# Designs tried in a protein design chat: VH-VL binders against Protein-tyrosine-phosphatase MKP1 (MKP1). Part 34

Target 1, 143 residues: Protein-tyrosine-phosphatase MKP1 (MKP1), of Arabidopsis thaliana (Mouse-ear cress) (q9c5s1r149to291)
Amino acid sequence: ECSKVADHIYVGGDAVAKDKSILKNNGITHILNCVGFICPEYFKSDFCYRSLWLQDSPSEDITSILYDVFDYFEDVREQSGRIFVHCCQGVSRSTSLVIAYLMWREGQSFDDAFQYVKSARGIADPNMGFACQLLQCQKRVHA
Key: E = the ipSAE of ESMFold2; O = the ipSAE of ESMFold2 at other seeds; V2 = 0.75 times the mean of E and O plus 0.25 times the DockQ between their complexes.

## First folded at step 22 (VH-VL; framework fv_unasnemab)

Design za (from y1 with heavy chain H104Y; at its last look DockQ between E and O 0.96; V2 from the best seeds 0.00; counts 0 for: pae E 2.5 > 2)
Fold by ESMFold2, look of step 22:
Structure za (fold): chain C 143 residues (1-143), chain A 121 residues (1-121), chain B 107 residues (1-107)
Amino acid sequence: as target 1 above (143 residues)
Amino acid sequence: EVQLVESGGGLVQPGRSLRLSCTASGFTFSGSWMDWVRQAPGKGLEWVAEIRNKKEYYYTYYAESVKGRFTISRDDSKSIVYLQMNSLRTEDTALYYCARLFYYEWYMDVWGKGTTVTVSS
Amino acid sequence: DIQMTQSPSSVSASVGDRVTITCRASQSVSSYLNWYQQKPGKAPKLLIYYASNLQSGVPSRFSGSGSGTDFTLTISSLQPEDFASYFCQQGYSTPLTFGGGTKVEME
C-alpha cells in the first residue's frame, strides 16, 4: 500500500512507514509523518523526517499549515527527492495534504485533485471537515 | 573549485582530547550534510559521524564505537564542520576525512585530504 | 549493522586487462551501493553511485552492476592510473559501512 501519486509523492499508512525495505525500494528520501502523536520516526538516521500532529477529526484545522507543507513538497521535488506522506491508514490526513498540494501546484479543483489521488490510491477518503476546508479555500490554494 | 580541508590532527596520549576542523569552499555548505570517515593505518574506511543541515535541525549521528566520546558540530557562517574527540583511545588512531554526503543515494562525492590523529602513550 | 565483504583483497594485473571486483552485503541493500577509488596518500574518489551510475568525470571503462546483496565493479581495460585501492560502501542503512578494499597492483 505504498501509493505513488506523483513522481516525488508517495502515500501510505503506518504499515509502510515502519517497513524500511519498502521505503528504500521506492527511493524514498523524505517522510512526512502526519501523526506524530501515534507514529514515531521509525528510521530517523536513514531518512529526512518532518512530523505533524493532526487528528482525523472534522474540527482539525489543516488550512493553516498548507503553505508550509507545499514548501516542503517543493523542496523535495527541487532536490529530486521522493517524499512518503503517511498517517495511520493513509486514508484521510495524508491524502488531504496531497490533494491540497495538487490543487495548488496543478491548479486543479478539489474534485479533480481528489479523483486523481483516488485513482492512485483507491481508499483515499478525506474526512468531511478536511474536504470542506479544501473546498472553502480552493481559490486561495490555486497557484 | 569544490574543496574540503581538514586540520587539527596530531599526536596525543590516551584519554586526551582533540578537535578536528574541516573548512569547506566552492559549494553551498549550509545546505549540505557533512560526515567524518576515518581510516586506520593499513585498514579500510570506517564511518564515524554525520551532521545534517539546518532544515534537518542539525541532527547528529555517530558510529557506536565513538558515541558518547565524539561530538560533531558545524558553523554555517564560517563553512566549518568540527569533530570534538574526547577520551581518545589507541584504536582511534587513523587518518580522518571529512566528506560531503549526498543523502538521496547516500554517497560521498567530495572528500578532504584528511588529517592524521595518532593516539599512543 | 550491514557487513560488506569485498573480494579479492588484492589483484595483480597488467595494463589492458579486464579487472572485476566483487562486493557482497550481509543483507539486501537494494541498489544503495557505491564504489570509491583511493590512491596511496590520497583521498577516496567516488566512481559509481547507486550500483551502476557513473560519477561525472569518471572514464567509461568503469562500470558497476548488481542489486540486493551482490555487486561488481568492472574496469574493462586497465590503465596505468587505475592502479589503486577500490572500496564499496552501502548507503541503505546507518551506520554506513565499507568493504575491506581491493588493491589493484601492477604485475
Scores: ipSAE 0.558, ipTM 0.859, lowest interface PAE 2.5, mean pLDDT 92
Fold by ESMFold2 at other seeds, look of step 22:
Structure za (fold): chain C 143 residues (1-143), chain A 121 residues (1-121), chain B 107 residues (1-107)
Amino acid sequence: as target 1 above (143 residues)
Amino acid sequence: EVQLVESGGGLVQPGRSLRLSCTASGFTFSGSWMDWVRQAPGKGLEWVAEIRNKKEYYYTYYAESVKGRFTISRDDSKSIVYLQMNSLRTEDTALYYCARLFYYEWYMDVWGKGTTVTVSS
Amino acid sequence: DIQMTQSPSSVSASVGDRVTITCRASQSVSSYLNWYQQKPGKAPKLLIYYASNLQSGVPSRFSGSGSGTDFTLTISSLQPEDFASYFCQQGYSTPLTFGGGTKVEME
């Protein structure tokens, strides 16, 4: 399932990431692959890719990369592109990055951003470590 | 005025090399993706090569017919894209266009006038 | 590779005529279909992008329609400057590919 979270942000799993027709039909221009060690850049010549190497583990540090991810999302938005953010299942890693972005861009609390993402993608479920990290950095993200 | 100007075409024998240049003006060249497209006499258009911008690591892509023989490159400080054509064949004879690609919908909104390459014995 | 088939290969038409050109893709290209005009000795010029969007500065007598595999370029009332060749191009998958062209001639 390719879930539209914002005008420029779509979220999903590997099944969508490897289906060019779904990506093109949704007007996707950019792909953020959260799981570069598992999923290749399936259509490298047809999209703009960025890959990250995130484990779905409470000990994985996502806060160190957030502003690089925000810059990438903003580059896409400024040019009216559409970014597809994915991990394996589209449940934890990809949704956590999108939640963080909404906290930063929209000034939302973690809880509000999470509920917004979950309303668009019902299976969204950041692992406990990611949730704690975003709660702890909430003030810094809004600054 | 947005403009692309190709140069470097000519008459060469099979197996020889040529280097085409495309000079850009009137837009932010360093942020653009650039393509080469050729048109054989009396024939349709054939995509040849593409080079992406710095944000896309200057990645290059080639039509199968030219892989291993042609190399696309760019110099952002001079606003020039190049096509190095090695091991030329008679079927490479064409008018070569430089074009700016808009990668959201994958169309070419700016084209040069082209430069002619003729490969014959 | 995605093959693009245009028809007709040529059209004889008069000023004021409605001209319709079709383009068929060998597989779905969604709406990633662009149209170009090329006059003799000139570079191609973009007319329509993403199946139906009119490029800035292109007269409203040009229109595009279709999705998937079947696309149409229409000139509602042919003008003297419209005698040219027209090419479709898919932007769905690399390598980018063009139709064989349709020459619109005066008669």
Scores: ipSAE 0.568, ipTM 0.867, lowest interface PAE 2.4, mean pLDDT 92
ESMFold2 (binder alone), look of step 22: mean pLDDT 94; pTM 0.950

Design zb (from y1 with heavy chain D35H; at its last look DockQ between E and O 0.96; V2 from the best seeds 0.74)
Fold by ESMFold2 at other seeds, look of step 22:
Structure zb (fold): chain C 143 residues (1-143), chain A 121 residues (1-121), chain B 107 residues (1-107)
Amino acid sequence: as target 1 above (143 residues)
Amino acid sequence: EVQLVESGGGLVQPGRSLRLSCTASGFTFSGSWMHWVRQAPGKGLEWVAEIRNKKEYYYTYYAESVKGRFTISRDDSKSIVYLQMNSLRTEDTALYYCARLFYHEWYMDVWGKGTTVTVSS
Amino acid sequence: DIQMTQSPSSVSASVGDRVTITCRASQSVSSYLNWYQQKPGKAPKLLIYYASNLQSGVPSRFSGSGSGTDFTLTISSLQPEDFASYFCQQGYSTPLTFGGGTKVEME
């Protein structure tokens, strides 16, 4: 399932990432692959790709890359593009990055941003380490 | 006005090289994706090559018929796209267009009028 | 690769006629189908993108329709400046491919 979270942001798993028809029918122009070690860039000549190398582990530090991800999301928005953000199942890594972005851009609390993402994608479930990290950086991203 | 002007075409013997240039004006060239498309005499249009912008790491893609022989490149400071054509064959004879591609729907909204390349002995 | 088949290859028509040109793709291209006009010695000009959207500055007598594999370009009332070649192009999958063209000429 390709879940629309914002005008320019869509979230899903590997099943959508490897289906050109779903991606094209949703007007996807850019793909953020959170799991470059596991999933290849399936249609490199047909889209714009960026890859990250995130483990779905509570000990994985996602805060160090957040502003790079925010810059990329903003670049896509400025170009009127649509970005598909994915990991393996579209549950933890991809949704955590989108939650962080909504906290930063919209000034939402972690709880509000998580609820917003979950209303668009019911299986969204950041691991406890990611949730803790986003709660910790809530003070910083709202500035 | 938005404009693309190709140059560098001519008559050349098989096995030789030519470099085509495409000068852009009237738009922010550095943010654009640029393509070459050709049309052989009496034939349809054939896509040849693509070069993406800096945010896309200047990635290049080629039609199978020219891969390994042609190289697309760009100079953003001069607003120029190049097509280096090596090991030319008679079947490369064509009118060569440069075009700006809009990548949301993959259409070419700006074209030049082309430059003619003739490959014969 | 996706093959694009245009028909007819030529049309003889008079000013005021309704002209319809068809384009068929060898597999679905969704709505990623674009139409161009080209006059001899001139640069190609985008008319319609994404099956049915008119490019800015294109007269409303031009329209496009279709999705999937079958598409049409219609000129509702042919004008003297519309005698030209027309070709379609799919934007769904690389390599980008073009139809063989349709020449619209004076009867």
Scores: ipSAE 0.645, ipTM 0.870, lowest interface PAE 1.7, mean pLDDT 92
Fold by ESMFold2, look of step 22:
Structure zb (fold): chain C 143 residues (1-143), chain A 121 residues (1-121), chain B 107 residues (1-107)
Amino acid sequence: as target 1 above (143 residues)
Amino acid sequence: EVQLVESGGGLVQPGRSLRLSCTASGFTFSGSWMHWVRQAPGKGLEWVAEIRNKKEYYYTYYAESVKGRFTISRDDSKSIVYLQMNSLRTEDTALYYCARLFYHEWYMDVWGKGTTVTVSS
Amino acid sequence: DIQMTQSPSSVSASVGDRVTITCRASQSVSSYLNWYQQKPGKAPKLLIYYASNLQSGVPSRFSGSGSGTDFTLTISSLQPEDFASYFCQQGYSTPLTFGGGTKVEME
């Protein structure tokens, strides 16, 4: 399913990423592919792509790339675009980046941002390492 | 005032080369996606080439009919987009337009008046 | 490639007439269908984008409708400046493709 989380942010898995009609019907202009080694850029000439190479592992460090991701989300928002953020199932990697963005942009706690994303996409479930990293990030940026 | 002005058209023999220019004014050129579209005499419009902005790594795309022969490029400091046309054929004879594309709905909201290219022996 | 078929190829009309132009796509293009006007010796001008949205500065007598494969451009009351050629264009999939055009001319 293609889940709308914010006016400019949509989240899903590979099944949506490879379905041009779903992407076009949702007005998607940009695609952030969190799993570039696993999933190709299926429609490179029809959208704007960025790829990341994240593993769904508790030891994967996502905090080092967060501000680059936030800049990209802000670039899309400022252009009035719509970004589709995906991994394989749209459960952990893609949702973790969106949760982090809401924490940063809206000043939400991890719990509030997670619940917001989960209300829009019920299967959202960051792995324990990602959750810990975002909780740690919350304490540093909100202190 | 937003404007696109093409130049560089003319009469050339088959197999020769020609470079078209399109000068932009009245808008932030460096953020735009630029296209070339052509119209052969008595025919419809045919998309030719695209060049994206810097945020999109200046990616280029071409119609199959011109791939390998034509090269689109841009100079953001001068607000110019170019079309280098090599190995010209008689079927390349057309009025060539440059256009600004808006990539959300993929429409061309600004067009030039075009420059004529005639390829004949 | 998505083929765009436009009809009629020409229409003769008088000022005040209602003019309807149709455009058919060889496969669904959702609402990614745009309309342009072109007068002889002039640059094409965008009229309608995304099937039904009127471009800024375009008179409200122009309207667009349709989705999927079948689209219509309507001029509710033809004015002297509306004698021109009209082209549809799909924006759903590259390569971008255009209809063959409809020439609207004075009876």
Scores: ipSAE 0.676, ipTM 0.879, lowest interface PAE 1.7, mean pLDDT 92
ESMFold2 (binder alone), look of step 22: mean pLDDT 93; pTM 0.924

Design zc (from y1 with light chain Y92W; at its last look DockQ between E and O 0.95; V2 from the best seeds 0.00; counts 0 for: pae E 2.1 > 2)
Fold by ESMFold2, look of step 22:
Structure zc (fold): chain C 143 residues (1-143), chain A 121 residues (1-121), chain B 107 residues (1-107)
Amino acid sequence: as target 1 above (143 residues)
Amino acid sequence: EVQLVESGGGLVQPGRSLRLSCTASGFTFSGSWMDWVRQAPGKGLEWVAEIRNKKEYYYTYYAESVKGRFTISRDDSKSIVYLQMNSLRTEDTALYYCARLFYHEWYMDVWGKGTTVTVSS
Amino acid sequence: DIQMTQSPSSVSASVGDRVTITCRASQSVSSYLNWYQQKPGKAPKLLIYYASNLQSGVPSRFSGSGSGTDFTLTISSLQPEDFASYFCQQGWSTPLTFGGGTKVEME
């Protein structure tokens, strides 16, 4: 299942990441692989890849990489590209990064951004550590 | 306005080397992906090589027929793409074009006029 | 590698004729199919991209259609400047591959 969250952002799991037809039929040009140790870059010559190394753990610090991820999402948008953001199941790591982006780009609260992503991808469920980190970012951004 | 100009073609013996250049103007070269495509006399088009931009780490890709013998490179400060052709064979005889690739739909919207490479004893 | 087969290899036509050129891919390429025109001694020129999109500056008498494995390029009313060779090219998978071409010539 390849879930469209924004005009340039799609989210899913490994099953979509390894299906070139689904990716190309959705117009995907860029792939952000949140789990570079676990999932390879399946079609390296046919897409633009970036890989991150995230554990789905409450103790994993995603805050330190958020602005690099935002810059990348903005680069893709400015190039009129479409980015597929994935982890293993498309539940926690990939959705957390997209939620954070919507908070930053649209000025949404964590809850509003999360509900927006969840309406597009019903299984979205950031782990409690990611959710807490994004709530902390909300206060900093909106203060 | 937008232009690609190839140079460096010529007559060369099999087993020797030749270096092609492609000078770009009229667009932001550093953000573009660049390809080489060749056309043997009286024949169709064959994709040869591609080099991506800096954001894509300058990754390079090659047709199997040239892999290990040809090297594509670029100099963004001079807006030039190069094709280093080593161990040339008679079947490499062709008109060599450089082209700008648009990677969303994978088409070549700008082509140079080409430079001729003849590999003959 | 995806093989691209064009037909016919040549066609003799008169000014004003409707000309249809076909291109078949060895496997589905969705809509990632592009068309080029090449006149003798000249570089290829992009006509159609993504199966049916007309490139800027290309006359509206050119059109493309198809999806999957079977594609057509149509010239609705052939003009003298349209006598040329035409090539399809798939953009689905690297290596990028071209059809063998179709020469449209004056009868």
Scores: ipSAE 0.607, ipTM 0.863, lowest interface PAE 2.1, mean pLDDT 92
Fold by ESMFold2 at other seeds, look of step 22:
Structure zc (fold): chain C 143 residues (1-143), chain A 121 residues (1-121), chain B 107 residues (1-107)
Amino acid sequence: as target 1 above (143 residues)
Amino acid sequence: EVQLVESGGGLVQPGRSLRLSCTASGFTFSGSWMDWVRQAPGKGLEWVAEIRNKKEYYYTYYAESVKGRFTISRDDSKSIVYLQMNSLRTEDTALYYCARLFYHEWYMDVWGKGTTVTVSS
Amino acid sequence: DIQMTQSPSSVSASVGDRVTITCRASQSVSSYLNWYQQKPGKAPKLLIYYASNLQSGVPSRFSGSGSGTDFTLTISSLQPEDFASYFCQQGWSTPLTFGGGTKVEME
């Protein structure tokens, strides 16, 4: 499903990523593909794409890319766009980036941002490594 | 005022080349997506090519009828978009418009007056 | 490619008439449908975007409606400056495609 988390942020999995009708009907203008090694940019001429190459592994370091991701989310917001953030299932990688953004943008704790994302997308479940990284870095990701 | 001015059209033999230019003024050109649209004599409008802005890596897209023959490019420092037309055919004869595209709803809100390209033996 | 079919191809009308022009897409384009006016010897001018939104500076006598495959441009009371050709254009998929046009002429 295509889960709305914020006015400009939507989250989902590959099933939504390859469905142009769902994307366009939600007003999606930008797509952040967290799994560029696995999923192609399905509609490159119809959307604005950025790809990341994240594994769903506790050893994957997401903190190194967070501020680049935040800048991109802010660029989309400033353009009045809507960004669809996805991985394979929309469970761990995409939700972890959105959780981190809410921590930074809204000044939320990890727990509060996670519960907010989970209320919008019930299957949200960052892997333990991602969760630990965000907990450890929460002072650094706050604005 | 916001405007687009095309130039570079003319009469040319099949197989030859022309380069069209479109000079923009009155808006932030570097943030815009730019398209070429053509209108053959007495016919409807046909989308030809698009170039995106720097944030979109200057990606280019082409109508199937012109792929491999036409190249769209831009110079943000001069506020100019170009259409390099190689291997011209008689069916490329048209009035060529430059247009600014708004990508949220995919409409063209600013058009130039066009420049005429005639391809004949 | 999405084919756009306009009807009628021409309309003979008088000042003050209500004019209705239709546009049909070969597949659903949701609300990604735009309308342009083109006067002889001039470039197209955007009138309506996203099916029903008036572009800035366009008189309120112009309106657009529809979604999916069937769309309508209405001129509620035709003015002398409205004698022109009108084109629809879908924004759902690249390549962007245009209808064949409707010429609104003085009777």
Scores: ipSAE 0.632, ipTM 0.874, lowest interface PAE 2.0, mean pLDDT 92
ESMFold2 (binder alone), look of step 22: mean pLDDT 94; pTM 0.951

Design zd (from y1 with light chain S31Y; at its last look DockQ between E and O 0.97; V2 from the best seeds 0.77)
Fold by ESMFold2, look of step 22:
Structure zd (fold): chain C 143 residues (1-143), chain A 121 residues (1-121), chain B 107 residues (1-107)
Amino acid sequence: as target 1 above (143 residues)
Amino acid sequence: EVQLVESGGGLVQPGRSLRLSCTASGFTFSGSWMDWVRQAPGKGLEWVAEIRNKKEYYYTYYAESVKGRFTISRDDSKSIVYLQMNSLRTEDTALYYCARLFYHEWYMDVWGKGTTVTVSS
Amino acid sequence: DIQMTQSPSSVSASVGDRVTITCRASQSVSYYLNWYQQKPGKAPKLLIYYASNLQSGVPSRFSGSGSGTDFTLTISSLQPEDFASYFCQQGYSTPLTFGGGTKVEME
């Protein structure tokens, strides 16, 4: 339920986000909360939080925030931290941001990045709008 | 040489205020989280306050025993951490240490030598 | 808040002795347990972090072990400079809390 996708990136849902022992046992230092409308920053004094307010809707535009998210993931990597990225179920919003990051940082196609994330977290399933957005911008998303 | 040097301690009456300073040198101060820890005479260590770096919006946290009375702050251009102590009580009497916190494992790897605060009539 | 209990509160020992100090947390702190040494009249000095990692410049005669609620600091062969107080500190949850200390003193 707390899925390690990269050395510094972990993904999950709200159930993990509110379980301090799981977070601490995985050495989490940073938390990216994709669903600030729904989930509070459960342990604000014990982690470094950043919140986003994303809907799991095909009409939600995630491309406008991608480089801010990439900068944050890179800040965590450069500090040798571990970031837990979550939404409600850890299926669409959080996984879409991680897929986009792998496309950008590793130069992977959407399909390759998606399969990489899905091999680590089998329920990963970006909504069709997110998938289309990432497919459309994969030539423009480079490190 | 990495150093933290506290100053501003002294003898003060209950209800008065005092401001401690901690000057940092030998490391990148602006990227560090900074804590205050105190040690009452003949007693153990008590965590007092913490201020995070700019990337963490300079968030501050306090022990319940000092919340509302003490304020931690920093000036990155001078590499100084402050502890403003208001409404001092006799139980605030202690040696006050400034420390650098490493937030991955939450340990304090650099400590100053401390500055003594005595609150007495 | 997480209470940290150290045992013993003091130890009388001679140079060359093995010294063992224990620290117990009121609830699990995972591996987030750090050890400090404080010599008389000096500031605390980090010794061990994350239960068992030796801080740079600390002699290898110091070692830490444990997880969850029970932790141990061991000095394998006490040296004259090791007569000091030792404190554990949990880093699992704020407020950060320290054990009451163990004073290691000469017999």
Scores: ipSAE 0.705, ipTM 0.892, lowest interface PAE 1.6, mean pLDDT 92
Fold by ESMFold2 at other seeds, look of step 22:
Structure zd (fold): chain C 143 residues (1-143), chain A 121 residues (1-121), chain B 107 residues (1-107)
Amino acid sequence: as target 1 above (143 residues)
Amino acid sequence: EVQLVESGGGLVQPGRSLRLSCTASGFTFSGSWMDWVRQAPGKGLEWVAEIRNKKEYYYTYYAESVKGRFTISRDDSKSIVYLQMNSLRTEDTALYYCARLFYHEWYMDVWGKGTTVTVSS
Amino acid sequence: DIQMTQSPSSVSASVGDRVTITCRASQSVSYYLNWYQQKPGKAPKLLIYYASNLQSGVPSRFSGSGSGTDFTLTISSLQPEDFASYFCQQGYSTPLTFGGGTKVEME
């Protein structure tokens, strides 16, 4: 249930987020909690946490935070860390941020990045609004 | 040369306070996590406190035996870590080391020579 | 808190001997186990991190092994400069905790 999507990026849900042994066995150093209103920082003294407060709603705007998220993913990569990105089920919010990052970092289309993430995590399913937002900003992300 | 130098130790009576300093050189201090570890005479090592870097909001953590009495802090502009020790007890008598922590595998790769704190009447 | 039990507490050995020191954790620490050397009057020096990785500048006669709860530090052929105390330390969970130490002495 802890899905490795890139050398430094892992994705999952709350079940993994609250299991220290899974996190430590995967060498996780950083945790991006997409659902700060719902999930606490379970092991604050043992990892580096950042929290976001995203709703899994088609009307939630994720594009405004993308470059801050990209900077954070790059900071973790530059430190040779491993980041675990999670929401409740690891389906929509967390996977959408990772898809966006792959579009930006690797120059992939939305479709290619989505299929890549889905091949690593079969339940990946960004909500319609997130998918639409990423399609609309595809050229900006590649620039 | 990567170096940590502690100072501020001494002989004090129980209930008194001391402030230890640790001066860093030869590495990017502001990006490092810093810990204090102590060693009582003839004894093993005991982790005391930790302060994270600015990216981690300077969060601090303490051993249960020192919570409420000790405060770790840092001044990145001077490359110094401090340990303010209040309400000292005879059990706090030890050689106090400053160390750089690497948080991926949680090891201490740079240690100072230590500064001695003796709490006695 | 994770208790680290180190054995033996002392070893009498000669130059050239193979020395083995063990460390047991009260619960699994995965590979988050580090080893330090401390000579009299000196600060601890990192030898091994993450169970088996040698720190830069550490001689290849030192090796570490194990995972979970049981770990071993081995000195394959003891040298005069290796007479010292050795400590294990778990990095799995705060508070970080150390073993009680093993003093390696000249026979």
Scores: ipSAE 0.688, ipTM 0.888, lowest interface PAE 1.7, mean pLDDT 92
ESMFold2 (binder alone), look of step 22: mean pLDDT 94; pTM 0.951

